# VH-VL binders against s5sc42, part 7

Target 1, 176 residues: s5sc42
Amino acid sequence: MTVDALSNADNQDLRDNFIANRFLSHEAKLLDQRRFTEWLDLLDDEIRYIVPLRLMALDFDREVRADSFHINDGKVNLKVRAKRSSVSSGWGETPPSRTLRLVGSVMTDRIDQEGVLEVESAVIIYRQRAAIGQGDVLAFRRTDWLRIDGGTVKLLKRVALLTDASLATPNLAIFL
Below, E stands for the ipSAE of ESMFold2; O stands for the ipSAE of OpenDDE; V2 stands for 0.75 times the mean of E and O plus 0.25 times the DockQ between their complexes.

## First folded at step 1 (VH-VL)

Design m8 (framework fv_cemiplimab; at its last look DockQ between E and O 0.24; V2 from the best seeds 0.00; counts 0 for: pae E 7.7 > 2, grease 19 > 18.9, SAP .5 > .496)
Fold by OpenDDE, look of step 2:
Structure m8 (fold): chain C 176 residues (1-176), chain A 123 residues (1-123), chain B 107 residues (1-107)
Amino acid sequence: as target 1 above (176 residues)
Amino acid sequence: EVQLLESGGVLVQPGGSLRLSCAASGFTFSTYAMTWVRQAPGKGLEWVSGISGSGGYTYFADSVKGRFTISRDNSKNTLYLQMNSLKGEDTAVYYCAKVDYGDYFGPYYFDYWGQGTLVTVSS
Amino acid sequence: DIQMTQSPSSLSASVGDSITITCRASQDISTYLNWYQQKPGKAPNLLIYAASSLQSGVPSRFSGSGSGTDFTLTIRTLQPEDFATYYCQQSYDTPFTFGPGTVVDFR
């Protein structure tokens, strides 16, 4: 990225980046605080939430397989996941496992679809298990599509690609 | 090395009471939930009860609710199952198991089991 | 309560065979599914947790797959020590429930 690219940024680009950063930061906070009901309200009714499997390939463009996913859910299934996450089973030792989500490297682009903002970002999630042991870190890049309508912003689509080709646990029990 | 050792299984009459114990070692007992699973002779596995690490939460199968209680003494690394109003259908080998999990939200799984203790309810 | 079913109830196989056991839940349990192996007179042993995660110490010939309501346990090259009863178990909600089991015996 050149200095010229920054100098050519107009008010629309600045506003878009502001909107994206604010939305994703707020989302991260909700999830870290386990405010899942409010998080669901950030999702568009037509949400598609995708976490594909990464395959090792010689070409990076071939690493994403279209038929293999950790998550490929609509809003109904996301609600189920959220409800599950909101229930304290008591099986783990209290307090519950904590998460910290850092969202950065946010870049925005307007696409051909009216009212939709495409957002790329990098995310680090630290998870602390309730049990004794060191927490783990998830690192990934994601592309989000935000629907902007009447001053409201909702997540329309998310594709999150984990940096690691394999998860220690294939079960992804948290939202990315 | 994780070890679980059940004890207390004996022959009792219907309507009787019995307390099982499970001695745990090889891990920080108080940080893990524990569970009881039973198996009738020649039958499959049946989850009976569970208790959180601190003992603050207890769970029961419908078949034993109101009759069984689960408790633990973390200072002694021991899990208990108090069984009252025993019935013939309670005849089984009772296993204690350690409950582990990926994170607080699960999934939960039983990664270590004792060898079990036989409870026989018969007149 | 969530009901678990397994198929088949029993199967006969030979050493070296590849076998697949199926488990079905009465509702969507995501990946909250575990597999256990039990030999006669012994306690169950955990094989797979979270539908597809291999427990430490378990041979790689064991694998689990599935999500939602349908799950499978596969043993790629059956060994003599693999003849046993296999149970699936859901941990999605209490009460936790087991499948009825699948007996794998010698052909």
Scores: ipSAE 0.028, ipTM 0.651, lowest interface PAE 3.9, mean pLDDT 88
Fold by ESMFold2, look of step 2:
Structure m8 (fold): chain C 176 residues (1-176), chain A 123 residues (1-123), chain B 107 residues (1-107)
Amino acid sequence: as target 1 above (176 residues)
Amino acid sequence: EVQLLESGGVLVQPGGSLRLSCAASGFTFSTYAMTWVRQAPGKGLEWVSGISGSGGYTYFADSVKGRFTISRDNSKNTLYLQMNSLKGEDTAVYYCAKVDYGDYFGPYYFDYWGQGTLVTVSS
Amino acid sequence: DIQMTQSPSSLSASVGDSITITCRASQDISTYLNWYQQKPGKAPNLLIYAASSLQSGVPSRFSGSGSGTDFTLTIRTLQPEDFATYYCQQSYDTPFTFGPGTVVDFR
């Protein structure tokens, strides 16, 4: 069977997908290993980290509230959350949850903003909360905007939409 | 409806011991952290102690560490504060409170409080 | 320990007034700040959590703002039931310290 040479557009798509997959896989490993200082270094200084509130409605397309959020953070707030995860005063996650993140269904798109790659993915997180011995699975869709600046890739924006309209357990003290 | 009822506050001598109880209802007790906050007569609020939902982790203010023990019985929906080596400065109304969490990584806040029980330490 | 201060320590106001109470933390606590109301002889009640989020059942005349080290509680159109003591409380790290309180008295 013959395999045609890839066009310049095909090669760009391949490079974009490689960049996105490597970045998201690396991020997932850092978070699973609780390497939060290194994770914070992946974040652009202008980051917006958004987890919208998903409510049940009569129409599936109307379940997401644009003005209601589980979180809507910049980098300063994310640093505070990461620091709290390492402090024993965190009653909801002491000891910390054990997690394994699977990131897949990765699709990339170039947008009108120069140097920014839009990345859509599906994420499954297995979480075992050691304090109560309970394990569960979190599943969601995620859209990320990656700023590519020379030899560096940073997370500029994340929107993570939880599949479940209500929280499976109180206090989701893990990064999505 | 969430309800918390403290009991056990009495007059005790310095150096004595006392156990406070907090009966809880109207929520899934075992999934929420609980806390004790006290208020000396005419004074402000002072956080005393906290305990995780499972009971596996406990936290104390420096002023009571080593003298007070916090515990819970999730089968009886009851929070306890064991107070030993009591001092005059432990005289206060003691409140139990339910700890809730903001959404994702939100702050801890004390959303429901009992009416308090008065502990007086005096010779 | 994170020290919390409040200003003013007391104030006098009339029904219908708008008032502001300030709270300052000794370090950056982001938005990990709560506000409580306490009436004489009664337990405290939660008004605001996470600096600006209004607790269910709390009237909309209460609002909170701020982040970092400086926070405010605003009560618009004071009602007779609002004459009480107000405490801020940081929930960033243990011990979860309270401010010294602000007494709001009827004029």
Scores: ipSAE 0.015, ipTM 0.603, lowest interface PAE 7.7, mean pLDDT 82
Fold by ESMFold2-Fast, scan of step 1:
Structure m8 (fold): chain C 176 residues (1-176), chain A 123 residues (1-123), chain B 107 residues (1-107)
Amino acid sequence: as target 1 above (176 residues)
Amino acid sequence: EVQLLESGGVLVQPGGSLRLSCAASGFTFSTYAMTWVRQAPGKGLEWVSGISGSGGYTYFADSVKGRFTISRDNSKNTLYLQMNSLKGEDTAVYYCAKVDYGDYFGPYYFDYWGQGTLVTVSS
Amino acid sequence: DIQMTQSPSSLSASVGDSITITCRASQDISTYLNWYQQKPGKAPNLLIYAASSLQSGVPSRFSGSGSGTDFTLTIRTLQPEDFATYYCQQSYDTPFTFGPGTVVDFR
C-alpha cells in the first residue's frame, strides 16, 4: 500500500463511511439496550437477514454458495424473533444476556444498484449470560447493504458469517 | 438423563374436570418452557398449550382456550394442565414435552417427551 | 392459524430405499420447522429442528432442507427401525401446528 492510497478519498467516500459508521454504531447501541422496536424501524421493509450455516468452496481461493442457514429472514420473521427476545412479550423467558457490541474495520463501496451502499465490517459481541460469571465473545465478519433514499437510511440486507468458534457457543437469543 | 413422567389420565364424564401432572428431572426445570401435546386415538399430533420458564406467559390452542389452564411449580419440578368442561373430542393421549430453541433465536422445538397419559371422555 | 400439509399421506418402502417427505406451510415460516418421528405405541422423537439441524443422537441418514413455505425430510438407506409416522411442525407462531403425518410402512 502507498501513502497516496491510504490518504486519498473524495467527498462521497468520506460521507459514505461516516454514514455507515454512524448507522452501525447507533444500531449496536439499540441492540445492546434491547430497544427492539426502535431497531426494527432501522430495517427496510424488504430486509433480508442471512446467517449461513455452511459455505461451499469450489476451489482453494473462494467460497461460492451457502448450503443452509441459521437465519434467512424477512422483516415479519425478524419482528417475531424480536418479540420472542423481549421478556415483557416473548413466549420464552430465558434470562436476558447483557451485551456489548464493537463494530470496526468498516469499509464502504457503492454498487450498481441506485442508492445502495455495501458495507463490510468486523464485529465482536461480548455477552454476559444471566448467571454471575465470565462472559463469552462472538466474533464475525458482516456485510450490510444500506438503502439511502430521500434522506433516510435503512438496512436492506445483512449477511453475517460466523466462525466455527462462534458456533460452539450455546444457544443465542441475540441479534447479530 | 432428562426424564418426563405424565400422570392423571383417567375416564371422565363429559363436562367433568381433570388435572394432569408432568414430573421433570435431569435439567434445570425453571429455565425451560414446557408444553402439552395431545393425540386422539389413531389420529395425528395436536399442540395444546405452552408455558414460559417462569410461568409468566401462557399460550393455548383455540380448541381449549377458556377451558384449559397450564401452570407449573418450579420448586417441585412439575408441570400441570387443568382441564375443565371436558368434551368427547378431548379424548387423547396427553404428552408433556420440554421446549428448547435453536442457535441465534431460531425456532422452538420439543426435544424430550414423556410417555403420555390417556384421558378418555365418555359416558 | 398456520396450516401445515404433508405429502404423501403414506408410502410403502423397503429396507435400503431412500425416501423423501414434503411439508408445506400456508405462509412464510422462515426456518421455523421441526420434524418428529413416532413409532407405534411410543411418544414422538425429535429428528430435525430449524429445518435442517440434526438432533444429537439421530443417525446421519436423516436430513432436512427448505425455508419459507416448502420443506423436505429425506431418509437415505432406510433401516427397519425407520418404519414409523413422521410429522412436521411449525414453531413460527402460536398456536404451533403439526402436519397430518406421513406413514412409512413395509412394502
Scores: ipSAE 0.021, ipTM 0.608, lowest interface PAE 6.0, mean pLDDT 83
ESMFold2 (binder alone), look of step 2: mean pLDDT 92; pTM 0.938

Design m9 (framework fv_cemiplimab)
Fold by ESMFold2-Fast, scan of step 1:
Structure m9 (fold): chain C 176 residues (1-176), chain A 123 residues (1-123), chain B 107 residues (1-107)
Amino acid sequence: as target 1 above (176 residues)
Amino acid sequence: EVQLLESGGVLVQPGGSLRLSCAASGFTFSSYAMTWVRQAPGKGLEWVSGISGSGGSTYFADSVKGRFTISRDNSKNTLYLQMNSLKGEDTAVYYCAKDSTMVQGVIPYFDYWGQGTLVTVSS
Amino acid sequence: DIQMTQSPSSLSASVGDSITITCRASQSISSYLNWYQQKPGKAPNLLIYAASSLQSGVPSRFSGSGSGTDFTLTIRTLQPEDFATYYCQQSYSTPFTFGPGTVVDFR
């Protein structure tokens, strides 16, 4: 890495990174606080929400498979999932998981599509299940595409790659 | 080691009543929703009823609503299905199954099943 | 009630084949879909939950995919013990419903 490579950001790059950081920080707070209706308002109507299944392989380029998913949802599916998660008296009657999201290592790039900003980040979710006591941690890399249109910012696409390829979770019912 | 053992299946006349039991061990029984699933001879699986971990919420398939009741005794790790006004269509193997639901909003699935108990409704 | 359909109702295959079974919901169920295997005379066994998550102890040759209304179960490199009936099941809303089942037979 040279100083020139690290310092050649223009004012637009700085603004994009600031917008991305504030958007993702605000979203993390909404999800941690279970404010799902407000979170849904951050999503573009054309949202694609993808969590690929990662398979362990000797060739690590093949570890991520686009043809297999833990989650592959559009806006309608996410509304349904959010509504189900907000039901006060759920199937098991267990209190909702308490979460804390840490979003970092944010990097932004403009892409060929007008008004779309590509954002890479690293996320850690601390999740405490009230009935069990001890918490657990989900860690993953995430790529987001933000649509910036007429002064509004919406999440257009999300791809979250779990860092543990052999992770055997009971289910992925929380938003990443 | 999770174990579920159903009992109580017998031959019953139409219009009769029967109570099935499911003895559970190897997990914290009160923390999980439980369900009954039946299978008529040579047919597919049909979900019958479910109950929350505390027993405060119960759910039924339309085919059994008003005739069956589900209950649990968490002190004895036992699930029950009280079957009233039995019909020939209720003839099936009845399976007890453990739900995966540990927390609100988690997707339910049946991770452990008992061996089943046969209920025959016929004269 | 949410109705589940499976295709095909039966299929014949040989050991070593890769097969795909499809499941469709009458309305969107997000990822609230599970797959079970049942061998003759035995209780069902969970294979896949939440559309694509492999249950602990289930061989990696089993995989699930899909969301919304269309779902698939894939078994790659079919083994003799895989000849069984497979059921999809929605847990999105009560009453929970199963598909009619797909019988996988030796050809």
Scores: ipSAE 0.007, ipTM 0.503, lowest interface PAE 10.0, mean pLDDT 81

Design n1 (framework fv_nisevokitug)
Fold by ESMFold2-Fast, scan of step 1:
Structure n1 (fold): chain C 176 residues (1-176), chain A 123 residues (1-123), chain B 108 residues (1-108)
Amino acid sequence: as target 1 above (176 residues)
Amino acid sequence: QVQLVQSGAEVKKPGSSVKVSCKASGGTFSSYAISWVRQAPGQGLEWMGGIIPIFGTANYAQKFQGRVTITADESTSTAYMELSSLRSEDTAVYYCARDRYYDSSGYLPFDYWGQGTLVTVSS
Amino acid sequence: SYELTQPPSVSVAPGQTARITCGANNIGSKSVHWYQQKAGQAPVLVVSDDSDRPSGIPERISGSNSGNTATLTISRVEAGDEADYYCQVWDSSSDHYVFGTGTKVTVL
């Protein structure tokens, strides 16, 4: 890797990376704190939220299927998921999961679409489903598209590629 | 499994009201809007309005504004369409259909339909 | 009010191609959906968002949309394709759905 390759960033690239990191960090905090109404306000009205189906295969490139999804949600579906996460069922309810999101390896690039920033990151979610006991970990790489319109930044599209293969019917009760 | 099951046929007198039900399954009610479409004998399809149960908001076609009321009961996953001040011209098959709403772009295609409810308005 | 105009009927021989048009000012800027309705049955979505096919719909059925005309194309027509076809758009100016006038496809 050369110094030129690592430092070939103008002021716009530095600003974009800073904006992306702050946006994703703020989002992670809102989700961990279960502030779903505020989280929905971060989402563009045209949001596409996608979790592709990943099947076990010998060729790594064939593990991801473009035509199959665990989740393929728009704004309405995400509002429904947020409502279900926030509202009691009216029966004795299991306490909600406690989560901690770690977002790292953030890289940004402007794309042909004006005002859209492509963001790649790696995410680990620590999830504890009981007040005491062992937590579990969900790990994935994520590509986000942020729409920057004047003074406003919104999440336009998210694709979260789960690390675990052969997860045909996942219990994805948390936002990625 | 997604199904929309409607109530049975009705015969009504002019000036009365009719209330048609549409029971949804397969997760329809939690993620989608429900639209109502009618079809008079030998005629085309006509959109009447729709409801987004999770928001509690209903929208009506201008032609039916003031005569149609669309409601939803999330506890039973059932949507209702009530049409008042019935006229002979309201004789039609009434369909419910699953519709997905986008806040910025409006409604999406109707991917699943109920079987239809024949409403006959006669003296 | 925004209106979608379709020909009232289209006749086609088995194995040939049927084309059903849906005309309106600047319809190419809207997403057009197409429904098939057989006698005594509820409509079935056959094309969404101009050209996307729902699962289970044969590849013989395709759609396009440009300028003032959207078109539903049925290639290698079969007797089972005989039905009424309706186009549909969302009209944002009036906040309502608009259905086309309908086209009866008859297979000779």
Scores: ipSAE 0.000, ipTM 0.457, lowest interface PAE 16.1, mean pLDDT 79

Design n10 (framework fv_nisevokitug)
Fold by ESMFold2-Fast, scan of step 1:
Structure n10 (fold): chain C 176 residues (1-176), chain A 126 residues (1-126), chain B 108 residues (1-108)
Amino acid sequence: as target 1 above (176 residues)
Amino acid sequence: QVQLVQSGAEVKKPGSSVKVSCKASGGTFSSYAISWVRQAPGQGLEWMGGIIPMFGTANYAQKFQGRVTITADESTSTAYMELSSLRSEDTAVYYCARGLTYYYDSSGYSDAFDYWGQGTLVTVSS
Amino acid sequence: SYELTQPPSVSVAPGQTARITCGANNIGSKSVHWYQQKAGQAPVLVVSDDSDRPSGIPERISGSNSGNTATLTISRVEAGDEADYYCQVWDSSSDHYVFGTGTKVTVL
């Protein structure tokens, strides 16, 4: 890679990257602090939240299945989950999981769809459920599509691709 | 699709114990909570407890704490409920039911009991 | 402990609307599920999470939940709707599921 290639950005690219970083950082804080009502306000009404199924390939087959998902949620499903998480209802333990999200390797690109910004990032979530002891780590690459409309930024689509291959649906009791 | 099949009716003496089984077929057994609910003759539904098979963690209603044990065997996709120190008041139909999923799928997230076993009548009599 | 109160019985004529209430303090903040139980059969989920209908459940059956009352509404009632109905919530304060007292719906 050359210095020119790495530094060749116009004002729009710089602004887009700033917007993306601020949005994802703000979102991570809301989720870590369990401010789910505010988090839902970041989501477009047409949000698609997708976690594809990743299976180990034995030969030339795809490791990721395009038509198979751990999660394939719209806004209604996410609202239900957020309500459950906010009131500690359902089956789960009290207290809720303690989380810390690290979002990095952020890259942005404008796509053919007007007002949509494609954002790629790498995410690590540290989660501790037990009162005492070691937590676990969930790591993934994430592609987000942000809708920028009339000064408002909303998450339109998210695809989170887990680094671990699994033959079964993973336990995704937290938002990615 | 998803089906829960329970063991057959039992007649027990006071002071004995009973172990009822619930075999799941179709769907993912390990990721869904299996609850046990009883219903005495002519009475309403009463939650006893449940288990999340993949965690091995069981939770019990206070009324049954110390008398009920809920377990799961992932290799056979079967959940069990054992109730000890039986009394005549324990005569009831015992149901297993599938509840909260800890995984998202196209069905969404809910802690409702979406599938129920056929029920097992346990009669406690001298 | 948290208790869900239902009327013990509701009588309704065919073609009319039956309404079954489930009362508890601030039940509107919880997700309410509804089960139908016909004589000699296991319960069947008819409404989940306040208002969602499972696949195969008629549009005549609907739910709502606000304030201190959740309601199951059965419109254009048919003879096949005759059953016992139970509401249910997860109570986080006690860490257990709570069922309502049950309502026997008679279609006459």
Scores: ipSAE 0.000, ipTM 0.478, lowest interface PAE 13.6, mean pLDDT 78

Design n11 (framework fv_nisevokitug)
Fold by ESMFold2-Fast, scan of step 1:
Structure n11 (fold): chain C 176 residues (1-176), chain A 122 residues (1-122), chain B 108 residues (1-108)
Amino acid sequence: as target 1 above (176 residues)
Amino acid sequence: QVQLVQSGAEVKKPGSSVKVSCKASGGSFSSYAISWVRQAPGQGLEWMGGIIPIFGTANYAQKFQGRVTITADESTSTAYMELSSLRSEDTAVYYCARDFGSGSYYTLEDYWGQGTLVTVSS
Amino acid sequence: SYELTQPPSVSVAPGQTARITCGANNIGSKSVHWYQQKAGQAPVLVVSYDSDRPSGIPERISGSNSGNTATLTISRVEAGDEADYYCQVWDSSSDLYVFGTGTKVTVL
């Protein structure tokens, strides 16, 4: 790494990183507090929410499937998931999990798409279900695309790459 | 993508038991609830119970409590519904279904098996 | 205990609108799902969580849920809409799924 590589940031880069950090921090709070209606308002109408399937393999490149997903949702699907979390429609989880999200290692880059900011981050979610025992931890790398349109910022696309090869306990209330 | 395939039709005598299988393919088996729903000829839908394989949790409708046993074998991705002490009024088509109002995080699609006709006659 | 009441039948002419009600005390506080079942076939989910449409379901089919009544609305009815329709909710107090009594939709 050179000093030039680490310090080659102008005022626009600093502003972008600040906007991204505030957006992701605000989103994390809304999700932890189960304020899903407000969270849905952060999502672009064209949102794509993707969690690739990661299988155990010897080679990292073989663990991520380009054509297989745990989640591949648009905004309608996310609205449905949010409704399920607020009103019990099954025996999967009652009461809902308690969560704490830590978002870090935030890096931003402007891309070849007008008004879109690419954001990379590392996320840890501490989750405790209403059951005897310790909480569990979900860890993942996340790439977000934020649409900046005048005075508004919306999440346009999210790809969350889970660190673990499989998720033992899925929960409809846990958005990544 | 996700498909549920059930065992074939059965003809049973009153007082016997029947065990219907439901084999899942595509997607994750263990983390999704599998429900059993029956429909007597000319009648409506009736939920019997369900299981979440990863948690080993089976719930039964009170009407069937003590007569129905729902199990899952994660190694073969197969769910089972066993109904004992069969009566003529148990004649029905029995369906298995996945993601049926469950707490699944990863899919909202509702998948049903093709149904298994169980006839109870002397 | 918790029961979902539907009209036994609804007759509608092609091109008109069919409305199927699902009644229960405070059903508006629950998430209502709707199934379509044609003779000899397994049920197919046509509306989930009150008003959302699964992939492949035409916009002519919509749902609403408020107070003591949930409603499935089929606009510009076609012959292929002729089927039995069932509403369904999860009743957390009884830990079971409750299906409605069913409505036979006939397109004349």
Scores: ipSAE 0.000, ipTM 0.476, lowest interface PAE 13.5, mean pLDDT 78

Design n2 (framework fv_nisevokitug)
Fold by ESMFold2-Fast, scan of step 1:
Structure n2 (fold): chain C 176 residues (1-176), chain A 123 residues (1-123), chain B 108 residues (1-108)
Amino acid sequence: as target 1 above (176 residues)
Amino acid sequence: QVQLVQSGAEVKKPGSSVKVSCKASGGTFSSYAISWVRQAPGQGLEWMGGIIPIFGTANYAQKFQGRVTITADESTSTAYMELSSLRSEDTAVYYCARGGYDFWSGYSEFDYWGQGTLVTVSS
Amino acid sequence: SYELTQPPSVSVAPGQTARITCGANNIGSKSVHWYQQKAGQAPVLVVSYDSDRPSGIPERISGSNSGNTATLTISRVEAGDEADYYCQVWDSSSDLYVFGTGTKVTVL
């Protein structure tokens, strides 16, 4: 990479990156604090929330299946899941799992669709279940599409690609 | 609508094994847990174990560990429960039920139940 | 081990209110689900997550959960409510789904 390639970002690119970082940071805080009603307000009515199935394979291209999903939800399904998470501990127990989301390696790019910003990021979620000292980590790459309409920013689409192939731990019921 | 259809009644001798099937239709099979719950005549409900087909891993109640095997075939949307070393005390109606665990909601309710399979263990 | 205790039976007259309790230490910290089982039939989910009613379940049936007691309430009882009722939780300490001992509701 050249200095020119890295530094030729115009003012719009800088603003887009700032918008993306602030949006994703705000979202992470809401999810960590289990403020699901406010989180739902960040989602576009046309939201598509996708977590593809990633199988163990020798070749990365064979690990991701286009026709298989852990999750493939729209706004209605996400409202139902958020309600269940708000009513219960999500694990059937209180206090609920404590989480900390770290969102980094944020890259932004405008796409051909007007007002839509494509955002790639790397995410680590630290989760401590009810038992003290029983923490675990979920790591994944995420691609988001943000709809920017005047002063409003909404999450239009999310694809979260889990790092772990064939997820074996049954107790990972969290929003990514 | 989601529907779970189980295999028919079985009569088995002590020491043998039984394998009961549960075919799902009308909903997403792979991401929802299929659990097995038994009920001895005149008694309450007892969870035996369950499987989340997409994860391929089964969890078992300790009481049945080593005797029960729960599997799933995603291509046919069918879950199976095999119980070995049968005793007269294993005489019960065996139910499959969807739920138990969902990726988003964690350990969830059992929202749909199969019709039940009577397994009778007698000499 | 974590156990859910229910009264063995509850008798109620038509039109009255039946209350079925499910007792356990700190059950209010768990999500309680309730099932209705009529003679010779599979259980049917009637209340989920303490107080949510599945589609098709009448408003007469409601749930609550606090402290050491969860309660299923059936208002304006009808003959068709006669059944066995079971509460259920997930217990992480034993990695087990726990069902209550069951309550037979008789409508006289």
Scores: ipSAE 0.000, ipTM 0.503, lowest interface PAE 12.2, mean pLDDT 79

